# Ledger of designs, part 7: VH-VL binders against Lysosomal-trafficking regulator (mv)

Target 1, 99 residues: Lysosomal-trafficking regulator (mv), of Drosophila melanogaster (Fruit fly) (q9w060r2686to2784)
Amino acid sequence: SLNSQILYNFAAKFLPVDGEIEGEIIITDLKLYFLATYRCRYFNVNCDIANITEIWLKRYQHQETAFEILLDTNKSLFFSLQNADDWKIMREVFCDKIV

## First folded at step 1 (VH-VL)

Design r8 (framework fv_ramucirumab)
Fold by ESMFold2-Fast, scan of step 1:
Structure r8 (fold): chain C 99 residues (1-99), chain A 121 residues (1-121), chain B 107 residues (1-107)
Amino acid sequence: as target 1 above (99 residues)
Amino acid sequence: EVQLVQSGGGLVKPGGSLRLSCAASGFTFSEYSMNWVRQAPGKGLEWVSSISSSGSTIYYADSVKGRFTISRDNAKNSLYLQMNSLRAEDTAVYYCARSLDYGDYEAFDIWGQGTMVTVSS
Amino acid sequence: DIQMTQSPSSVSASIGDRVTITCRASQGISSYLGWYQQKPGKAPKLLIYAASSLQSGVPSRFSGSGSGTYFTLTISSLQAEDFAVYFCQQYYSFPLTFGGGTKVDIK
């Protein structure tokens, strides 16, 4: 398993510039992971929580269940959560980073 | 230095078992997908198995499915391949390899030195 | 399964020659293709990933091109240390598959 304590798990979609990838967000005490199987391949996007500068609530398909993570490397990661209740947990975990 | 060091090969009779180990150092092992690739003497490369960074997603080549088990211990920076019900056609050098991690599963950028497994009477 | 067909199976060339080897996929794999060099008795070494991206530390005489189903690896000026077998590999979908290899012999 992960070396860090797993705090939360969410069903989620990763939203690249074209299309969407269904998977799961895993939040530990040190990192945020997005893990999926895409086109019969592993798909893994991750970042250190310490490197997250801002998180912005976004709309995806007319629902406010999406968010964008801005990293100190000037990278952005765009995700959609399966339900609005998971966003409450995100607000608790990242309250100091949410715009 | 980023490296993978392998151990656990040997000579076994058909139907026997072996466990291969691959020890990682110089990088954060828990962030990378890991793989086993084999090469029969004088032949080409054959992918055997892959395991995701967390260990939750695993794939096997049809030729080894049900006989081989890939696993990892992220706390020990180690990858394993448990090989059961070995056959003569499993005779090969076995390599562990790290996948590039850029969001997608990618090519194998770091390889172990290889471990010889010989299955014969 | 995606079959990777590599040609030629062997090529003999002189130092300084331009060498090109090809790899064909049985279906579209976009740019999810890597090229490896394997010297006798050693593990493979990644040369090219994403069809055309040169791996760090690999000499610039190596280059890759192609997308979809047809790919090439080119060595612009063959050196003595380039004696090796070269393999392509698709990583578009599981099971992952390799080409049969191309042996480059230096005369």
Scores: ipSAE 0.005, ipTM 0.611, lowest interface PAE 10.1, mean pLDDT 85

Design r9 (framework fv_ramucirumab)
Fold by ESMFold2-Fast, scan of step 1:
Structure r9 (fold): chain C 99 residues (1-99), chain A 122 residues (1-122), chain B 107 residues (1-107)
Amino acid sequence: as target 1 above (99 residues)
Amino acid sequence: EVQLVQSGGGLVKPGGSLRLSCAASGFTFSSYSMNWVRQAPGKGLEWVSSISYDSSYIYYADSVKGRFTISRDNAKNSLYLQMNSLRAEDTAVYYCARTPDLWGEYYYMDVWGQGTMVTVSS
Amino acid sequence: DIQMTQSPSSVSASIGDRVTITCRASQDIDSWLGWYQQKPGKAPKLLIYAASNLQSGVPSRFSGSGSGTYFTLTISSLQAEDFAVYFCQQANSLPYTFGGGTKVDIK
């Protein structure tokens, strides 16, 4: 639950195959959450940090401010960050998982 | 027993200020998000404001933005609503209510205070 | 904002009657709907959360159903303590909004 300690938060877009969802990424000690600005099919997308196998840096709208998280279930989550400083911090936080 | 006890209501003139308090007992206050909900005489319920367990997320209804401030003191197990620039349309019974989390799967208001009447009249 | 519309605004019923109250959302709220009971001069009490889940301590004669935009609260056999106003609440998005209420009165 978000009642655990929040370590980082970033404005972000979640990029499922069927659209683009505005929201924010929240990172705690155990989980990564994406919380949509308004509730929708993807209003609360989350994963355990321990289940992240790889992170691939990607492009979105011709800029390298996006990343794809690969989970041990062979599922993936695709995000774009709004702020260049947040993108740099994300890379530092997950440097050991970036391919 | 789980309880929320409210105080601080009263009669005030338009443009005046009031501070409402809600004291929690019988549960771990710092583990819950808190809400203010109001009800005008003879009307339905209107959500006013919410605050997360650690005050990192605070939300307001558009009708009160810039005039009301929600806050909490976890060491004192207390929730507050500072109400400034009060208007006749703010006249209502104000309730405090808890919810486990603003963004969790269970964010319904399961425990409520007894309510406090705020009357804004000239 | 998501508008919540309840019907009927009031219903007259007798002990033992089956009472049905409906709630319609102006947009899809999935199952993010709760039902509250309010007796005169008292704070609301949570009856049902997430459209169909009965809150602990609430009698089994209360049930909720629905998803999307159309929801129903049913009282299978009305008891004397059930005469109250009932409100639905969407918890899908901020601001959280309530229906106008349904008053259940004695016939």
Scores: ipSAE 0.000, ipTM 0.595, lowest interface PAE 11.1, mean pLDDT 84

Design t1 (framework fv_tislelizumab)
Fold by ESMFold2-Fast, scan of step 1:
Structure t1 (fold): chain C 99 residues (1-99), chain A 119 residues (1-119), chain B 107 residues (1-107)
Amino acid sequence: as target 1 above (99 residues)
Amino acid sequence: QVQLQESGPGLVKPSETLSLTCTVSGGSISSYYVHWIRQPPGKGLEWIGVIYYSGSTNYNPSLKSRVTISKDTSKNQVSLKLSSVTAADTAVYYCARDWYESGDYFDYWGQGTTVTVSS
Amino acid sequence: DIVMTQSPDSLAVSLGERATINCKSSQSVSSYVAWYQQKPGQPPKLLINWASTRESGVPDRFSGSGYGTDFTLTISSLQAEDVAVYYCQQYYSTPLTFGQGTKLEIK
């Protein structure tokens, strides 16, 4: 069997409506993962890249380092990147999905 | 096929630092998380800690003051250092991987290396 | 820390009969439970993940069930090669924790 290759890895925050969760974004050729330890619990949010319909560039804390990912399930995931260089790479990786 | 193999001196004196190496073949340590787990003679399993492919670490709070896990991606190796050892640290030490998609459960384990803490 | 408690500590079952091993967590771990088989001189082998999903290559006589705090590993028809110590593990929260183990023997 063929394991997905990791293409990118970024320090990131997942931004639910109430709070921030610090962790890592991992991008493979098939999936996007957010992995963290949150409130003393393992936290894993993931989606198939093929199921991403739109990505909206957002501002978080007055910086242009945030993304809102819209899925075909009508759910959204909101992330902030901690590194400005990673922000540039995310824009390039998902240029075809950015609104 | 992915294989993990632990190595180290096998005998460590009390108060010294235990140093073990996990060598990975058939896959890159940059593609998954590597954990250390130990098992004292005749007892159950105790999780020591993990190093993520990014190089970040997370340790069992009971061992955190004495444990360091590091990696050398060019050699495909993960190292465990445990300082100030006592007889209670005598155990078989395993390295194991998890596939990050799967969560923190272990689909591949090394064979284990026996460490005895004795003068 | 989440404490995982297995019952019984040891179990003797006749060949061809059902073996049931229980695992209880001190707090809810949803479905974040794995089961391992360990034979003497060998590392543990993953059997079940996500409480009920069989790992590839594991015989269908092994099944897992449960949610929240109560989990069960069942071997529907015990075979000689199943003699081992079985461990549950939660991965809901760090530190990762294992049950104390259940030793399965032939009657």
Scores: ipSAE 0.000, ipTM 0.577, lowest interface PAE 13.0, mean pLDDT 83

Design t2 (from t1, 15 letters changed; framework fv_tislelizumab)
Fold by ESMFold2-Fast, scan of step 1:
Structure t2 (fold): chain C 99 residues (1-99), chain A 119 residues (1-119), chain B 107 residues (1-107)
Amino acid sequence: as target 1 above (99 residues)
Amino acid sequence: QVQLQESGPGLVKPSETLSLTCTVSGGSISDYYWSWIRQPPGKGLEWIGVIYYTGSTNYNPSLKSRVTISKDTSKNQVSLKLSSVTAADTAVYYCARGLDYSSEYFDYWGQGTTVTVSS
Amino acid sequence: DIVMTQSPDSLAVSLGERATINCKSSQSVSNDLAWYQQKPGQPPKLLINWASTRESGVPDRFSGSGYGTDFTLTISSLQAEDVAVYYCQQYYDTPYTFGQGTKLEIK
């Protein structure tokens, strides 16, 4: 459950190796969440903003609205956004972490 | 319906390598994260490590020098190797399923396999 | 490592009464907390994830609450089949850690 102030939210796809999961990215003062309903189940991916080491700009299906988040745990999260305005917000929020 | 079944030697001698296998049925191991968790007799639970869908691993620092987790998607199996065992490694060993990168709570567990380290 | 501490170590509650089990983390784990039930000779069974979300098939008498460092598992109207050891687990950071367990008994 989201028990902190929501600063931003926008539609996104989470991109595992094979597939797409449609959902929503929610950014709070402490965490980034990806929330979805997938195969009739609640799906939640999250990370502490403090644990993000790098963000890499990526293409997905020939669009430049994707990014990969690298965590200090050596995990990576790969997302695709709906539009350029959402992408601009991501760049502003994480400008010091973009490679 | 997903089922997990651990198997192993039962008894292992001190200084040897413990090898355990978890066989998953009713679903593919490819879409999930798989952890090993152990429970010494009369004690609580200790997380050993995880293997991600990518094949990358992350281990409990207390065990990192001795542990290897691997998977074989063609056999639908996850394996644990623990080297240089001592009596402190005597426990019930469980394999368990995690959902994804940040949802590493365990929704399915194997029945557990008992490992005794004794000469 | 994040240390999880449960209280009490053991709890006896009468049938039909409310049981409350507490879990405290040594640092904030946000809402990345799960609760498990373990009966003798069985593996742990997931009851609650994300501090307050009941796993499918878990009776509604089980509820979880909390955020940050202080968490509670509540069982309203205790039933005989609820006798078990209960564990909290944080999945905020590795190594993932469990509380020491709370043994729930019927009075």
Scores: ipSAE 0.000, ipTM 0.609, lowest interface PAE 11.6, mean pLDDT 85

Design t4 (framework fv_tislelizumab)
Fold by ESMFold2-Fast, scan of step 1:
Structure t4 (fold): chain C 99 residues (1-99), chain A 120 residues (1-120), chain B 107 residues (1-107)
Amino acid sequence: as target 1 above (99 residues)
Amino acid sequence: QVQLQESGPGLVKPSETLSLTCTVSGGSFSSYYWSWIRQPPGKGLEWIGVIYDSGSTNYNPSLKSRVTISKDTSKNQVSLKLSSVTAADTAVYYCARVGYDDSWYAFDIWGQGTTVTVSS
Amino acid sequence: DIVMTQSPDSLAVSLGERATINCKSSQSISSYLAWYQQKPGQPPKLLINAASTRESGVPDRFSGSGYGTDFTLTISSLQAEDVAVYYCQQSYSTPWTFGQGTKLEIK
């Protein structure tokens, strides 16, 4: 079950090179998780917020609702949110926790 | 050295709820994922479920309607509740730490296991 | 669910000889495979993760290989302490699933 460590949650798509995975982004004190709605190879994608080096606003399907995060390992994760308001909240979270 | 210790009732009656606790000592608790795995007598291993560091859970679909995994960070404990038990739930129950990286998940530390027998 | 199938179910090998255990997945799992060793009365012990990465403290006679659907655990020179049941496990997709196990004995 969910507990008090969860600060934010958003409906989202994870966008690997080979597709689109529906799910939810969950942000805690220390980590960002993507939990897939259905079982798949990307059922649990996560990273430490402290390891995020850059965040880039991206377009996806002609909407300004996507973002890409670059990790200190030089790996990147690409997500699309449902709307611009969710992205704004994500932006505030990253500004508060990684700077 | 990280150690996991399971505890439970040993014997549970059919239709009751099985409650098990795993106490973690000697290392970090909050930042790891924790899982329950069981092994019926003379058979192989069956994954029950996992609780992530966020507190979110994921369960084996075969058990999902009956299982709840929770944690208490102040006590460094992971708990398993399995409702409506039958003789098929008789097994050794293990708690395990889930080691993970970008490229893998595996059970890198296991408790000794606790035996549960379901009988009248 | 991803079904993991091991072969053989049981294997007898002489001391000092090579032991090979196979694991097949019902669909491609990339390299998301782990190997465990379980001795009687003990919990399983992680030997190898990511198909081929040895855990710290695991002897170098143990090696893992494979990708996709076909995986192998090799013990290059069997020792008496290696008598155990060996399990493969996929972590590509939930539910995480184990093979049925391979019992390794001395001939």
Scores: ipSAE 0.000, ipTM 0.585, lowest interface PAE 15.0, mean pLDDT 82

Design t5 (framework fv_tislelizumab)
Fold by ESMFold2-Fast, scan of step 1:
Structure t5 (fold): chain C 99 residues (1-99), chain A 117 residues (1-117), chain B 107 residues (1-107)
Amino acid sequence: as target 1 above (99 residues)
Amino acid sequence: QVQLQESGPGLVKPSETLSLTCTVSGDSISSYYWSWIRQPPGKGLEWIGVIYYSGDTNYNPSLKSRVTISKDTSKNQVSLKLSSVTAADTAVYYCARAEYPYYLDYWGQGTTVTVSS
Amino acid sequence: DIVMTQSPDSLAVSLGERATINCKSSQSVSTYLAWYQQKPGQPPKLLINWASTRESGVPDRFSGSGYGTDFTLTISSLQAEDVAVYYCQQYDSFPYTFGQGTKLEIK
């Protein structure tokens, strides 16, 4: 298997259609992962960075700490970050993808 | 730990609606995604569709007009309905648990469906 | 639809030898590729996800590799219990599609 280097990690909430899942975003040179334990099960959502077409900055619970990732398959992933410093890092890492 | 068991009529007449149920034990269905897959005799696997924990669904376009997937959290069951069946719908039908973005980590034993007069 | 093509359709390998099964997609699926093992009369079982990540409990003789359009499942030292049909599946885009399967037998 390929050994991917972890470049960034930070706490986040994944926001599916129903509910909120507390976890961690991990960014490697190839992929973005969201990893969590949800209702006593392992939860994993990920995408290839190359497949990200756009990132929109969003509000969640009246805070400017959320973003939506749009994939080339027309799927989207909606996340809320725990603090403004992590949000700043996300904005800088994906500056060429942000709308 | 987690076990899936499909059940259904076994034999269905052409033009009728096939109704299958997947009963899940060992965990609640409410926190997972669930898929249906079928396998005609001697052939490979065909993905039918998925239901998200929100209740939203996505179906294989080849079956979309005939397929409905639903769930009943009080019974811990996932169901498949396939309308207007023909002999081409004869297959073993599997339910499976899916992890986003939808690889299938646990499968049921399968239930055989034969479409004949 | 993304078409998944496996090669070979069938493969006979001696016990203890390496078995290699290939899977090609008609367009890039990145690492959204899973491998399943199906023994006669049984449901498929997940072996590998994310192209190369072994599922818990799967013996380390099974490995997956590849990215984009070309993927390989390798069994480094074939055991009798490994006789099965193996399927690749892409989960990059709808509809999710499987390869036609590769039947693995003992020589």
Scores: ipSAE 0.000, ipTM 0.574, lowest interface PAE 12.9, mean pLDDT 82

Design t6 (framework fv_tislelizumab)
Fold by ESMFold2-Fast, scan of step 1:
Structure t6 (fold): chain C 99 residues (1-99), chain A 120 residues (1-120), chain B 107 residues (1-107)
Amino acid sequence: as target 1 above (99 residues)
Amino acid sequence: QVQLQESGPGLVKPSETLSLTCTVSGGSISTYYWSWIRQPPGKGLEWIGVIFYSGSTNYNPSLKSRVTISKDTSKNQVSLKLSSVTAADTAVYYCAKDYGSDFYYYMDVWGQGTTVTVSS
Amino acid sequence: DIVMTQSPDSLAVSLGERATINCKSSQDVSSYLAWYQQKPGQPPKLLINYASTRESGVPDRFSGSGYGTDFTLTISSLQAEDVAVYYCQQHYSTPLTFGQGTKLEIK
């Protein structure tokens, strides 16, 4: 099942230009998904892991719990995690792409 | 300069809950991450867990079902509770300050440690 | 969990001579390795972080090196006050793990 394909799952906020969206990040072997808690225009944001070129560490609201994913299309996805533990998991998963 | 002082009951009976307090001076507990580490007599160091700025925690999986770390900003204290103790929990318990900016949990300031003996 | 293994378990070195302690991780930890010194009855004291960065106030005779899985702590000229147990610790991922310790004694 989908759940058996999930490698990591943690609470997060997706940070588009026009606000912030509560939800969760799900990482599989092929994709990173952001699933919003409530249905909205950003309900199902995702990218192929193979298309991630860089991950940049960011601060958000005085906490070092955020990161920005750069895609090979020169587009980016910006997320804030609830705590540093989840961020360390993200760093460990994508250690080769952290700059 | 940040200083840490642990305090606890010294002696705890098997099956009871161990409660330890770390009093911080020279800095606010809300500014840093705080870890608990223990050392059984004549043995090495074992990391128990950490509490972050937000109050979120991360625990060693071997202890996660029994451990709770919390903080009280009004008293500038970090606390550890460990339930269902056994003789294997006999150790010196340290609280320590983690470097907060780089997300790396190396401990740059340690308390003196408090000895806990689990015995009937 | 990442397993940290130190060698030797104990080491005797003459005053003024070089002491070398090794630390090996079961998987790549990049440069996320710290070294601690613990004297009898005292808490551990941070000596080195990020494999090679000396903590403020730590004497120049202490140096760290290594990357990936193999790390070394060197004391270039042993002094009597350096008698202690030394621990390495990876801070790459949780749970944080320490080596078993290396006891350093005067020969």
Scores: ipSAE 0.000, ipTM 0.564, lowest interface PAE 16.7, mean pLDDT 82

Design t7 (from t2, 14 letters changed; framework fv_tislelizumab)
Fold by ESMFold2-Fast, scan of step 1:
Structure t7 (fold): chain C 99 residues (1-99), chain A 119 residues (1-119), chain B 107 residues (1-107)
Amino acid sequence: as target 1 above (99 residues)
Amino acid sequence: QVQLQESGPGLVKPSETLSLTCTVSGGSISSYGWSWIRQPPGKGLEWIGVIYYSGSTNYNPSLKSRVTISKDTSKNQVSLKLSSVTAADTAVYYCARSPWDELYHFDYWGQGTTVTVSS
Amino acid sequence: DIVMTQSPDSLAVSLGERATINCKSSQSVSSDLAWYQQKPGQPPKLLINWASTRESGVPDRFSGSGYGTDFTLTISSLQAEDVAVYYCQQYESTPYTFGQGTKLEIK
């Protein structure tokens, strides 16, 4: 099951260049998932943590709530968390798991 | 509505450089990845390469030494140059958009332009 | 490079019956798989992305499933306008690669 190995869970928006998709980020020991709240083309976005090469801290709508993940495939994923406190926690999670 | 229209010479001589242009209307090219994909007569699809929103490029290794993809944001155009063409380069050439920055699936395609390589 | 293999190369299905097309990758592509429909003289049209997410405007009879290396496109009740060649495509890594195509015809 996806839920059996959840380490972290955050309300988030996935930010493709053509929109804004509400959902949640789920982090396990091996993967990062984005699960959209409603069915759409971005229903099940995911990546292996081992494939993350860079993380860019970003601003979204004038807030320090966003980050962009660059994968070894040259694919990038852009997310915004609901507030700065969740963003600080995600930043620490990235330091713990990726550095 | 976003529309893509490829254009080019239709007939190219062996050893010459093929130059194709994709003109995008109904939306800006700036925020998307743009790929070129070709289809030889009666065969399947082959990805040629992509230009990302950043302007960086990535090419199919089988074509890398001969391919250049570029974009002109002021003209809303994406271009392909393929050098040293042979009969094996005869195909319908499509431009296509990737909806979140780069890679992924191709959500809009041009109608395709036919290129024949012959003397 | 990731090799995509479709089966069958062609199939004939009666109107109203179920059509099933398979796609296998030589290594895991997670859910990074798209399905396209191509009719003669037309460009490919995106039907499904993320293995199972139907594009807006695509009829409910089309569905995708699978994860990792084995993927399936299903048309639950074939209609005349569904006659086409269907392609799967992985976007896990470059070069992006397509299956060889499956030709769907009416029996």
Scores: ipSAE 0.005, ipTM 0.590, lowest interface PAE 12.7, mean pLDDT 82

Design t8 (framework fv_tislelizumab)
Fold by ESMFold2-Fast, scan of step 1:
Structure t8 (fold): chain C 99 residues (1-99), chain A 117 residues (1-117), chain B 107 residues (1-107)
Amino acid sequence: as target 1 above (99 residues)
Amino acid sequence: QVQLQESGPGLVKPSETLSLTCTVSGGSISGYYWSWIRQPPGKGLEWIGVIYYSGYTNYNPSLKSRVTISKDTSKNQVSLKLSSVTAADTAVYYCARDLEIYSYDYWGQGTTVTVSS
Amino acid sequence: DIVMTQSPDSLAVSLGERATINCKSSQSVYSNLAWYQQKPGQPPKLLINWASTRESGVPDRFSGSGYGTDFTLTISSLQAEDVAVYYCQQYYTEPLTFGQGTKLEIK
């Protein structure tokens, strides 16, 4: 099962154009999921890791703890992590995709 | 592997509070969303509610006034309390783990609850 | 609440033949639809997620299709072990809702 292959989980915010959604990022060997703290229109945000082409490191609210995932469909997902330790792990996990 | 085991009183009198516990072994309850689902005899499945990684809870509106879901990470347990029970609450109660947005890949074996005098 | 309706309520199919179970939602759930198999005395088992994605270990004869409001579970060549009740479930919005179930039996 996908759930038996969970590698990491981080408290995070999903950042659509006009807001911010609190939740968590779950990373398995195949997929990245964002699970919102409260159910909302963004509750099923996810992507296959194989479809990630680039990850761009970003600033959000004056902190360098954000990143943008670019998919092979030219869609992007923008997230912010809550703490520096999770940010360091994220950078190590996706080092080959970071621009 | 990961195993879920529900436990409870089996028989509850009308008007009392039903208390159920789901004990998880082989993995931590941390980082997952946990739901309770019930199945009355000879009927289909009814979602009761969920507790999120954050501790946020949401409940089926039909049960919201009577239901509380909680978790204890140190005991690796998820619990359900249902107050003011009636015969309509007679069912098999399941706890289930979800990660992939309410698709449940691990279920407990279920615990039978009968509401009778 | 989104209402899930399955058809038929019961279905008898000969071994080796195709079985088709339908599920309809009262409003669009997009691809947020799962199928479960439940055998007597057992909890439900996830078969298909995201309308058409087969769970690991589920035989190739099981397939799901559909989008929006109309969904189908197909068993291309029925085996004896497939006798069970099948449920669809939407997870587009809370409260989560299940269909009433379809009993699948051998003719």
Scores: ipSAE 0.007, ipTM 0.586, lowest interface PAE 9.7, mean pLDDT 83

Design u1 (framework fv_ucenprubart)
Fold by ESMFold2-Fast, scan of step 1:
Structure u1 (fold): chain C 99 residues (1-99), chain A 121 residues (1-121), chain B 108 residues (1-108)
Amino acid sequence: as target 1 above (99 residues)
Amino acid sequence: QVQLVQSGAEVKKPGASVKVSCKASGYTFSTSYYMAWVRQAPGQGLEWMGLINPSGGSTWYAQKFQGRVTMTRDTSTSTVYMELSSLRSEDTAVYYCARDYDFWSGYPDYWGQGTLVTVSS
Amino acid sequence: EIVLTQSPDFQSVTPKEKVTITCQASQSIGSSLLWYQQKPDQSPKLLIKYASQSFSGVPSRFSGSGSGTDFTLTINSLEAEDAATYYCHQSSSLPPYTFGGGTKVEIK
């Protein structure tokens, strides 16, 4: 489902209501993907970059490494990056593509 | 207004395959919502079968149906399909599609009218 | 696989009485519990999401509570139109997701 050129790759945790899933965020020119393998299953969560309305910095376990992506349908995706520097890079990418 | 319209009832023999369709309208089909398939045998409860992301085509199936179920979509017609092969009498059920918010934080919010599939010799 | 156990299987209730339906998960699911209403020959309708949040247009007499493994759906004052089968549903982590066995509520 990665048919576009990959622009960025980050180690990340997807944060459902309770728990966390380790995987990777991949950003292409059109989409953001979260890819993971959990208990011998391949999982893919994605959204179109054009549908992102806002990105908010959030805290996770008292660190400034999490963020929430708000889509134009009011859907939210909540992730934690490995470190604050990765989040700064993602913010810059979205500034260039969305704002 | 969100609407999911499913294909009509089917009668199949054991060993055959059935393909049920679900046409979505009233929202942007391929961007922010997944589609779940849930079945209900006569007089029984609801049984989750699987999930498809119409945007990328990614699918997740319940282990019970793995190897027999295939979910696909056609973005040009805003339609998802659920194909179940090697049918047995135990597969007689009403099959529902339901719009699911997403893979991890989702909830099936709007449901199709259901498709009765009868498997008999 | 997370198993959801509902009780009771069946309940016959006088109009205006309080109805309580319980759903127990085989392991903690936090607040990722949903409640559905299904009337005969109809598709399920979402009532409650995230254990306690009402879905749009759902009457205030319906409420949900609980977290972890123990969840309750309450109909504060049963109306005739509430005769239906009620199902709990979990979508707490990765698929597969599961449903409870259902509770049929009838009017006396």
Scores: ipSAE 0.000, ipTM 0.561, lowest interface PAE 12.8, mean pLDDT 80

